# VHH binders against Probable tetraacyldisaccharide 4'-kinase, mitochondrial (LPXK), part 11

Target 1, 363 residues: Probable tetraacyldisaccharide 4'-kinase, mitochondrial (LPXK), of Arabidopsis thaliana (Mouse-ear cress) (q8lea0)
Amino acid sequence: IASSLYGVALQIRRSLYRYSLLQKHRLPVPVISVGNLSWGGNGKTPMVEYISQFLVDSGLTPLILTRGYAGGDEVKMLERHLRGGPVKIGVGANRAATAALFLDKYGCVDSSSLRSFFDLHERAQVWTISEKIGCIILDDGMQHWSLSRDLEIVMLNGLNPWGNGHLMPHGPLREPLLALERADVAVVHHVDLITKQSLRDIENMIQGFKKSIPIFYSKMVPKYLFDVKNARSHVALEALRCASVLCVSAIGSADAFVKSIEMTGAHYVDRLDFSDHHLFEAEDVETMSRRAKGLEHKSNCKPIIVVTEKDYDRDPEILKCLDSYTVLVLCSELQITPILETDVDSFNYTLMKALAAKFYVSS
Key: E = the ipSAE of ESMFold2; O = the ipSAE of OpenDDE; V2 = 0.75 times the mean of E and O plus 0.25 times the DockQ between their complexes.

## First folded at step 2 (VHH; framework vhh_7d4b_2)

Design d12 (from d02 with D103V; at its last look DockQ between E and O 0.01; V2 from the best seeds 0.00; counts 0 for: pae E 20.0 > 2, placed apart)
Fold by ESMFold2, look of step 2:
Formats: C-alpha cells, sequence, structure tokens
Structure d12 (fold): chain B 363 residues (1-363), chain A 124 residues (1-124)
C-alpha cells in the first residue's frame, strides 16, 4: 500500500514538473546530470569525479552541484580528491540558487568561447580556459527537476540493477523504470563482478525502454592505500600480499570491497560489515580491535585493518583510536571498461559530442 | 563592524503584502551577493531569495516564486524583499545575510554576517 502511494505521489509530482519544464532555470553553460534509479553502489559519485577531472584536463572548469546527503560524507570525499585543483563544489538543496551564486562570483564562459572549445576538441586541440565556470555537473540530479540539463547520464548497479522492482519504501528504486527514456547515456557499473549473461539481460532491459541509448561500462579499480594516521602516505597494494586483513566497512557494496582485498593476495581475509552509512562509535572501535586480535591468533601475524574511503571521510579521527593496529584506507578509481567497441575514448568522445550539440544548433 | 539591520516585519492577514528592508553598513555593499533567509519554528533556516552584487542574477525558492520580489539599491546600501500574496506558511523570522562563497577545494557558503531577524506572522 505504501509503495503504491509513493508511486501515485511520484506520478503527480512528475505531472507538476512537466508543467514546470516551461518554467525551469536554463543556465548559460552545459549542464550534465549524473543520476541513478536506486540507492547504493551504482558508481554515481565516482563518475561525477571522473567527468570533473576529464573536463579540467580538457580545459574547462566544472562546478559540481550536490545536495549534501547524510552530513555530506560524499562531498568530503570529493573535496579530498579534488583538493588543489580548479573544480568548484556547491552544496545545497536549492541547486539553482547555488549555481547563481557561483556563476556570479566566478563568472561563466560565454557561449562563443564554449562553441570554440567544442570545435577545437573535434579537431583534437586542447587549451585551458580561465577559472570561469564552463560546465555544471549535477550530482544525483535525476530527481531534481528545477534545472534544465543538456545531458542525462544514468548509472546502474550491475550487481543489483533493478532490485525487487518496487519503489521506496519497499524496494530500492527511486523512480519507475520507464524513467530510462529520459537518459541520454547509460552506464552499467561493477561490470567486472557480473556474468556476461547478466550483462546481456541488463542491456536488453535498458534497450526495451530506449532502443538506441548508448551503453557504457565501468568498474572500480583499487590503486593504493594510505595510513589513517598519515593521509599523505602512499602504500602500494602489494603491502597486503600474504598479510592477514580485516575488512571493515559501512557501505552498500561491502562484497565488492572484500573481493578487491581478496584479489591482492592476502593470506587471511576477515570482514566486519556495518549497515550502510553507519557512524563508527567507540564501541565499534573496540569490536574492530577484538576481531583483529582474534584474527591475529589464527594467523600468527598482526593483521592490517582496511577500510573504504567513504568510511574514512565520514569520520577520519575515530579510526585513529586503533593504536594497536595499522589501519589503511583503500583508494579506488572509476574506470571505463572496454567491452566490444566501447572504451574510455569512446565514452569521452560521446560525452563531448553530446555537450557540443548544444552549440552547433541555435538553441 | 559589519551590520545588517532588517525592518518591515509584522502581523498581516493572508493575501496581504509586506516589504522587508535590510540596511547594510561596515563593508562595500556593492561587492557582495546578498540573500534573504527564513526560519519557521522548529525548522532549519532556508534560502528565500538571493541577488547578485550588481542585481542582474536573482533566484527564488520554489515556494515563493511569483509572489516575492528581491531587489537592491547599491546607492543606499539596502536590500529589499517585497512579499505579496502572503500565506500562513510564510510565517517565520526573516534574516538578511551577506553571502561569502569561497573555494580552495570545495564550496563553503559561510554567512559571516546575519541580521537579528524580523518576525513575519501571517494569520487570520
Amino acid sequence: as target 1 above (363 residues)
Amino acid sequence: QVQLVESGGGVVQPGRSLRLSCAASGFTFSSYAMGWYRQAPGKQRELVASISSGGSTINYADSVKGRFTISRDNSKNTMYLQMNSLKPEDTAVYYCARVETYVSSGYYEVFDYWGQGTQVTVSS
């Protein structure tokens, strides 16, 4: 009954927003939305980061707009990763107001300069544009209807793309699957953790809603670790080889995290899973310590505790209380996975062509 | 010292109008974006409207679009909020704020100066 009421409310909300489409804010720079159909594990925030860095490397300064859910944990991770670069990050529920404030402060790239930028990219030329904002990225923007967007990217969790098929509160879906018709690009995340048949089934479902949508593929790739007591440290993944490791996480994709650690060649791997978004308390640190001591006895060597970046950024200081053990943070990056004729170059080209289309036709 | 002083609040019937003013001093008013915020009892402060330093860029919360108008007069160091067609849900303390947005690797909207607020009550 509750899921049915939510579905009806969503339909009413959509009807009101369809009228509002004539009343939405239209911004003077390209607007990319990165969103999903369900909660958890679909690579949305890593994709925002990827696109941001790609635009910076191409000479545009992006502004990321995010709501700042759950006390801003994902915002903290983005800020740590993007620190020292030109990317602007705006946090607030009223994304149109936040955009206006940033555009007023930093200026925006004019349409003729943007047109020239995209034309030079078709000729494979790259140049830098000033700190003026050249593109806006909506993090989790699929439900935010007050801003017009030029490109809608939908991330799907390859491990659980559809959930139980029910909307909240009974299932993980945020919008009906028909909303895939709004997507310009679909990306299947965690493609390295599913079978070819599962991937085919996901592709067929997507194409059932939008036949000619480009589909790309992504995965998370572990790169290095750092010590919680020295965030500037850089520890090679090989440090986990032949080690005893206790994996601790409070994320929606704990199985993927643990599997990544198992692939390092660790001798013993144990896990301690908390609910997604759990805030660690002193009692939890004591539990981690007790579990690590048990593993130490079994393996006859002192274990390394490994956490995710999300868990670290949620509360960096609480993990430092584990004085008896080395605590490392696994740092991973989103990678566009080559499958058939799709690859990173194809994805980047598709992205740039979609944005350039705004400027080849008067609009 | 930076000062922001709100005025123009009061008790009005639904459907009527009020005009809020914010007198600013102690800083170069024309160099800053400004905002009106409100806080109803038991709720968090929310943005109502914002206006750029030159007045060319204006944004409104969805709940007030078409009813409220923000403006500024840089020669008088004053910002205004014209509030038409007032509803009971507009009842709140309204704050004038100087907006400072800065980035080194993130966005902080630090409201380094707020007014004392002016009460707006819409009741029959």
Scores: ipSAE 0.000, ipTM 0.136, lowest interface PAE 20.0, mean pLDDT 77
Fold by OpenDDE, look of step 2:
Structure d12 (fold): chain B 363 residues (1-363), chain A 124 residues (1-124)
Amino acid sequence: as target 1 above (363 residues)
Amino acid sequence: QVQLVESGGGVVQPGRSLRLSCAASGFTFSSYAMGWYRQAPGKQRELVASISSGGSTINYADSVKGRFTISRDNSKNTMYLQMNSLKPEDTAVYYCARVETYVSSGYYEVFDYWGQGTQVTVSS
């Protein structure tokens, strides 16, 4: 019953916007939306980061808009990863209002210049980056209907793309599968963790709703570590080579995390798994310490404790209580994975092409 | 305020050499280990080389050993990277970084400040 009510509410809201009973705000720069169909780690924020960096590398300064309340951890991650760069991050439930504030403060690239940018990019010519905002990226934008968008990207969790097929609260779906019709690009995330058959099934499902939609694939890859005592620090992955490592996590995919650590060349890898989204307490710190001590005796070396970014961002301070051990946070990034005839270049091309097309049509 | 400014990047042909410089300010340069990172398009940022505060301990990535030389002049608050026998795969943005904690025993190095980077392009 609750799921039905949620569905009806969504439909009503969509209808109000569809029939122009509610106004969509049009922004002066291209708007990219990154969303998902289900609740959970579908790779939205990592994709937003990827796109942001791609745009920067291409010569456009992006503004990321995020709601911030339910995604507080994601915001922290973005801020950390994009620190020192030109990317702007606006946090607020009202994305339109937030966008307006940032556009007023930093300015925006004019339409003529944007056209020039796309033309030059098509010709593989260099564009000098401006401090003015050239593009807006909506984090978790699929459910945000108040802003007009030029490109809609839907992230799908390859491990659980559809859940039980029901909307919240009976299922993990935030949108009906029909929402795929609104997407311009679909990305299957965690492709390295699923079988070929599962992948084919997902593709078939997507194509059943939208036959012509481009489908790409992504995974998370370890990038670097940082010390919990200094979030601005950077530790190379090679630091774990020949080390004893205790993997501590409270995430749904702990196996993947442990595997990533093993791949760094660590000699001894142990693990301590907590329930997904578990908030560490003092007792847990003691448990970590005891486990680390055990590993120390086994390996005859002081182990490094490694946690995930999600774990760190939930409570950075509690991890500092492990004062007898080095505690590092594994930072990962989204990587477009080549499958079939797709790769990072084709993905980037598809983004730019779609963005350019929508921009020219709307201008 | 801690500042790191890279220079010396450019476009060169394969087999040629470049020398990068990193000018440091806002801290006691001689008290900190330093290092170079690089990031190629579409690739992860990787460690190239590191050097201890006094210059006695040096580390290189395997991919640059024998070709690159890291050095420093503490009297000038400057770190250098001599890059010889450059290859197309060396194309990247090179970043200067300060090491907050240098563990000589081979555990790990923690970098806490970065420069804006300098572009190195190796192409025929």
Scores: ipSAE 0.032, ipTM 0.532, lowest interface PAE 3.1, mean pLDDT 87
ESMFold2 (binder alone), look of step 2: mean pLDDT 81; pTM 0.809

Design d13 (from d02 with T101V D103E S104T; at its last look DockQ between E and O 0.01; V2 from the best seeds 0.00; counts 0 for: pae O 16.6 > 2, placed apart)
Fold by OpenDDE, look of step 2:
Structure d13 (fold): chain B 363 residues (1-363), chain A 124 residues (1-124)
Amino acid sequence: as target 1 above (363 residues)
Amino acid sequence: QVQLVESGGGVVQPGRSLRLSCAASGFTFSSYAMGWYRQAPGKQRELVASISSGGSTINYADSVKGRFTISRDNSKNTMYLQMNSLKPEDTAVYYCARVEVYETSGYYEVFDYWGQGTQVTVSS
């Protein structure tokens, strides 16, 4: 009954917007929406981060709009990853209002300049980045209908793209599968963890709802580390080269995490696995210390303790209690994975093309 | 030659249990992560559960979490899926899969080999 009510509510809202009973706000800059069909693990926030960085590298200052309350940890991670850069992050349930506030404060790139930007970009010419907002990215935007969008990206968890086929709360779906019809781009996330057959099945499903929709693929990859005592620090992965490392995690994919550490060239790797989502306690810290000490004796060097971002964000302070050891947090980023005829370049091209379309069609 | 052979499927009433087995041969079983997929009629194949080579990392689909248990015995080259509290929605062909390691701009694993599948039918 609850899922049915949720579905009905979604349909009503959609209908209201579809029939222009509710006004959609059109913003003066391109708007990219990153959404998902199911709850959790879909890579929305990592994709938002990727897109924001891509835009920055291209010469546009993006504004990320996020709800904030449903993904507090994600916002923290995003803020941490984008700290010190030009990217703006607006947090608020009313994205339109938040956008307006930020646009008023920082200004926006005018249409003529944006047109010029896209023209130059097509010619692979350099654009000087402006402090003014040049693009807006909606985090979890699929369910936010109040803003007009120029590009709708749907993230799919390759491990569980459809769940049980039911809407919340009976299933993980936040949107019916039919919502794929609204998508301009589909991204299958965690592609490295699924079968080829599964991938094909997912593709077929997507194409069944939206023929000829571009499908891209992504995964998470280690990027850098930071010290728990200084979340602003940036430690290269190479710092683990030839080091003794104790991998500590409370995640469902501990092996993947450990493997990533091994690939850094660590000389000695040990691991301490906790249950998924386990919140570290004082006793756990003692266990970590004891394990690290054991590793020290075996490797004849003081080990570095490495945890995941998820572990860190659950309780940053508890990890600082490991006073005798260097504790680093492994930060990962989304990577577009080349599969079939797709790659990072084609993905980026698709993004730019969609953004440019706003200015070439309307003028 | 890599071979994966599923067994243990059948017809059961809702609420009952089944235990699937996947017998692996033709490769070093203990070196590979494994997983179970299922495909219901008219539906897409979906991940049910996966398990790392050593068994330390396990993943479940949300729909089966708390009901299904994946395990492996490397000494027997066999992976298992204990399915409890079965529901009609669990009706599908269940497939065993092996993870293949790819080295492309890094290291990632995908399932590459499949068994022939075993039918699980949950019906009153």
Scores: ipSAE 0.000, ipTM 0.187, lowest interface PAE 16.6, mean pLDDT 85
Fold by ESMFold2, look of step 2:
Structure d13 (fold): chain B 363 residues (1-363), chain A 124 residues (1-124)
Amino acid sequence: as target 1 above (363 residues)
Amino acid sequence: QVQLVESGGGVVQPGRSLRLSCAASGFTFSSYAMGWYRQAPGKQRELVASISSGGSTINYADSVKGRFTISRDNSKNTMYLQMNSLKPEDTAVYYCARVEVYETSGYYEVFDYWGQGTQVTVSS
């Protein structure tokens, strides 16, 4: 009896899955896509987190959909940052199928309730939904073009917006630029790390492909640290004031990381840079310990070792082998940065306007 | 199309070890999370272990934690389950499965393709 019911439930689930794949992939809740124009460092995952938190604060429970590429390091970081909150993170190769399965499990806010939520701005308190899904965020959504979207956001790495300069207006590398034609919003990330001229060059290129596209700006802001031995710990940045700090990283933006630590008011800052994506090994831990002892002599204080989130997520366990030193992980968040005539309220308004538009009935 | 072929099962005495392999074909193995399930006689299938596409997220059933190790080699399209300190209660058919969808918490997984299973019997 139970086996027969289980078999029927599986057939129903598979039928719903196949039906979802055959549709135009239009989902019953608003869909925001966050994609990138170029490779690496563009702020895509931090933007997904920013939007997720904004939606939670607005009273909607988001579902993040991601493929989990290349070991899922960014998926692991999202899970760590959003742990304990209402956000759901679904991982699967087929975004539409993933959405359908999660909407089945957790429920979705019905379209009437969503319409009421968006229609009653002045007269209503913020409507807080149950744990049902009220919005979907496609992490790296540019990869699945047949899925219906209500808002398309494209992230650009301000430090390297076009890849290593291999973009050609009339060549095979123009596909990243074609993403701008689909985009509703462009965001230039790392604006605090580039010159005004570089920013204008990026703006001009974007507007050359789509003149009317709104352009916003973002940066990463350090917020707190956690101890590698307790990922749920929360250490204020002020713990680094007047401290001796050894910055250890295997990332492409080591200079930005070290500058962030210097800005905390640390007294002595040393650095140990590994090549981008280097996987730490026992020999590296010994090197870190040796460098920390050198800094300890120089500063007369036992140093704090600080690593990036990426370095932690690659192998959280290896860093725990540094028994004699405090090892902290610097956690940063994306912030929409006012520049020229852009602000946070304008970006958030753009998000809400796009979501609301899904539910308006044509007259 | 999609094929998952388990191997490495057999009969062993308690306390011994076995290594299961799952050879995958017909899809891009490195893009999918994978799992091992088992079904003992008269019992429902249960998750044994699961591993994300790049190996960064691993889950184990409480009954096997510390004794079993899941791993994968994306260059060989193969997933492994090293089973140490085997007990009679580990006797089951072990299935390799491809994860269609999972929640990052590890509390929700949906599998779309399964192997035929390999028998593991632990008895003296």
Scores: ipSAE 0.290, ipTM 0.634, lowest interface PAE 3.1, mean pLDDT 79
ESMFold2 (binder alone), look of step 2: mean pLDDT 80; pTM 0.809

## First folded at step 4 (VHH)

Design s01 (framework vhh_7d4b_2)
Fold by ESMFold2-Fast, scan of step 4:
Structure s01 (fold): chain B 363 residues (1-363), chain A 123 residues (1-123)
Amino acid sequence: as target 1 above (363 residues)
Amino acid sequence: QVQLVESGGGVVQPGRSLRLSCAASGFTFSSYAMGWYRQAPGKQRELVASISSGGSTINYADSVKGRFTISRDNSKNTMYLQMNSLKPEDTAVYYCARVEVYDSSGYEVFDYWGQGTQVTVSS
């Protein structure tokens, strides 16, 4: 027993010293951090996935590092979406230790090869993806003291940038806005669901604390649905057109989800909101069934129950207990929204410039 | 305080089945990948099976593929190992463990283990 634990401890210790992660040091590959300024519905996990896919499409193998705490549904969603691809996902409380172990196991792309990659990418030439790690993405990196980063992105939920109550002591935005001092880029999420005046107020607040910070804009775009009884099924969004829909969710931004369903052209939309991260139980399923029956009576049409991917990934089996109704999962992707002088090209350029700077700005 | 408690071990004849359970407490179970280790007399601990936090990624040791099934119920904070077609070579103390470091390729480092449950396959 002691000998196997000793072997593991030595491996961790050697990895930490090899990469100098017991001190505040730079990792051998670029590090992008995605953090949140507001709790829930801020687009953090979809942004991590967006950056991961951008890197893969560019020919770099990303390593996503996450704690997994309080975001178990987000980790499950990333695993499901990225399964079978080149993306590596490391789950552990200590991101520095996890990074050291992955770098030791898989190796990293050397500086010369990365420089060649950026030269080829600029020339639009084909790059062959390596199993070696080319970039690290920190999920919730703003809270990680020990890891140096090359780009710090902070996400804000445009529908609720203030967060209701969790920062009320000493003013609703004091602590999260001070965190903007650490950020290189701010992204306002759900920009399509807020008023122009609300957006200006958010922009003014961000600039009031950090005048030079670039601000980008994002939204979630529904792509398809799948049946909870067959996760391999693909149901077109048109299936919701003229239908009666009951939206069931236990997420931080139920309003965004409901508005997305309303935009599909559903005839009648009702909602049942549970608290963020709530685990559904048998009594909740009964509540959902009663609500659906009520909607059926009011609309004179059998409703479809639609849940979020996070709710599905949290517990897919409990949702199958709703056997009297069709239960679909809404699948959406993050999209950078063109506003003023910013768009997807300028955002992607910001990512590539941060990665390249690590290899061209050496002293 | 992380606590992992195994149950379901026992003595069975070759070809029979046993179902092991691991009850977890002191952490957010649904956020962690989990696994089963075993240690036979005179051997080091070996990984038997592992399961990702969401249950979508499962890995088995070659010696148990097709015979053992790992599963989890996040609503009950419990992990299971269904052991079918048991062989004398499966005789070991079985430990449930929490994964500290995990990737989708099956690279895993475990930080907490239970007390273990004895499985004996003999006639």
Scores: ipSAE 0.013, ipTM 0.407, lowest interface PAE 7.8, mean pLDDT 79

Design s02 (framework vhh_7d4b_2)
Fold by ESMFold2-Fast, scan of step 4:
Structure s02 (fold): chain B 363 residues (1-363), chain A 123 residues (1-123)
Amino acid sequence: as target 1 above (363 residues)
Amino acid sequence: QVQLVESGGGVVQPGRSLRLSCAASGFTFSSYAMGWYRQAPGKQRELVASISSGGSTINYADSVKGRFTISRDNSKNTMYLQMNSLKPEDTAVYYCARVEIYDSSGWEVFDYWGQGTQVTVSS
């Protein structure tokens, strides 16, 4: 049975009113926002994935809400990683409308069941994960004020946390640093790739705007590779040991990617950097082939081309045009790094405490 | 202002082929998933095929699998529907549509449609 166009529009309107989104009310389940203050390389999408998996492992079904008009490659990566699991991914420019429709379609865990879930006395019980939505994660929620959130996480690229300090278009800073006052938690990404002094400078700047804000630290850990001709293949990182590698990427943190490859023990590493979110074209494939040939002459062995997951998910077919070379995709996971008194356990505790607070505080 | 303009419809005999085109303007075409709907007289609109923003994820209605092929050219802001082995049952007005909301299971909500192009399969 299918609905008319009129029926679909009416369903959207009814869902919006049912959840009071047109009245600027909060959603019936906890909401986590993951955002950034500058463009690219900040670990936002890997953090969204980390949180979604943590919630699933804890017994809650998360709904990830992502914009469709920017970062489509990141949506595809999340879909590929989370396929077959309980995580719901809603893509749409209007986050409030998307949330309302998904809550209507899948249902949500009732508030009394959620209170029981977050109650320390009942957490020791064995829980069966429900298909009903128990938590919402906003990908890039810092820029979207229409939805109330219970936890605001801001991601910072440790390699370039605020660039030249100027707002777009004069620099990479998306919002003024005063926006840090809106954050509940700050996470410095690529902490393993920066100096101790650089980290202290970042921490001092953050504390300058919000004195008591918790600061956590993260990095990307390579796990395996797969061949672009077979996305189900598993290639051990050892395949790159003593090899000549050409790193090709169109991401916000090419330096982090190249350093990850260097750490595998590759004998010779060359790089070809494209601008963030660049869609590869035939001319780019020719440039890659030319660069690979040059590396072959310098290293006296046939190079392996390695790309990022975002590059693969953006357009897997164009990469197959490099049929003269082995092309592998590097698969990495976000890891919370233990620094001082903070670690993965304290980060996870902070998430659960914030979500639980929704059910035990007024307003 | 979003505009979707269909072309390529017509009258054909059973077993023949037609290629429909949809020219999009007023939005960033490469950022949106797109689809083809059809509506026969007296029936509700039926989703025929959909394609993701990058072209890598494609879904077809069971009635057209193996006969129809959806594709897109983001450099031309155009979506296509290649219809092979046409049957009288394929007679309908065909609409191109923009996806507003979707999930990976193929559940989609569409927000804009073109005016439609008539396809008639008759001997």
Scores: ipSAE 0.089, ipTM 0.542, lowest interface PAE 5.0, mean pLDDT 81

Design s03 (framework vhh_7d4b_2)
Fold by ESMFold2-Fast, scan of step 4:
Structure s03 (fold): chain B 363 residues (1-363), chain A 123 residues (1-123)
Amino acid sequence: as target 1 above (363 residues)
Amino acid sequence: QVQLVESGGGVVQPGRSLRLSCAASGFTFSSYAMGWYRQAPGKQRELVASISSGGSTINYADSVKGRFTISRDNSKNTMYLQMNSLKPEDTAVYYCARVETYDSSGYEIFDYWGQGTQVTVSS
């Protein structure tokens, strides 16, 4: 191999071309894809974080690959949560190119070491975490066929599982069908917010397209709050009990957010919904202030304004302009919900079994 | 056919200001983070400033904090670097670059670079 010695940028470019020719071949480490059938509210990013933490706890260093979209709020949230830990986050529209750069920078766990990892984990023996990449997680990999994956997870928003309720004769109907056929696992998100009948209808639809597909269930569990003026503060959920709360959000699942606040025991709850990914401006802050004053008159007590983590991470500075009110950020975690014969242990087992499958041939 | 074209360089005296512009074409500018690098004679390229796709996250090298301001106008596919209180040590070729990827530690990889524009700070 003959090459001229130029800058690091030229060598990286050559690496990207090498990996771009991989086509339908696998990357050197296991790959998990987390995708969705519709935009927003499906729990995709929280699931990516859950899987990343599970892999770290198991002794394997994950690399999250994400496109990055709009203001980068989802990426900023992941960075804030995972900062100081071993999880690597690569941001770029070309997932294969981003993977190549990170694999060159950090290295990867070799096949024999990965076999040893799965063997030791199966035998409940201690595994020492490597700083080298051992697994790749694709954030929204379902539509991208350039990278082979060992596990394809599809997220469905239980509140609106099919194209955000806009059913057309062709487009939305065709896309859900194709996505389900490619999925290895389906996860119904927000199961705590839907009726038993709605859940059965979703399950029947999934089984109608792929009868053998495992179905798991998840929800968002509020854990704590923090003050926008001090991101290191931890405020117990009990601070919202008997309080007047104004829910402000610019996310895809505002109903789930509002319902979670109602369940904290808040006495008065009002809401102000903005479009998904909306960047707050001075005019919006004025609107929030006016809505909060209205709630103050109705409740006869000063309201607390609560926003989502995505809203905070999109622009933390603009929220500090609401100086006349306490502004808190609600921090929630994705939790696998035990329903019927499925639970967190069976979900984790499914993840590890799928990742180990190519290293262990079964008749 | 990604193109990045820098302009606004020149020769200035210490303490003066310059504004660099980078015109981008051949890709969806609003979807990419962008940055300014510089390379002084006999030295490796140094990141001066970077800006996220939406403009909300900005990073500066310690040597330029408080003096330089990076900004972007996605409607014009243009990125800017306002350089105030220029010093002789700011003399370098300044490159506009597109960020292909970065990690959570703040390490950034640039996949496309402009031809560069010379900035000389001389008395």
Scores: ipSAE 0.011, ipTM 0.322, lowest interface PAE 9.5, mean pLDDT 79

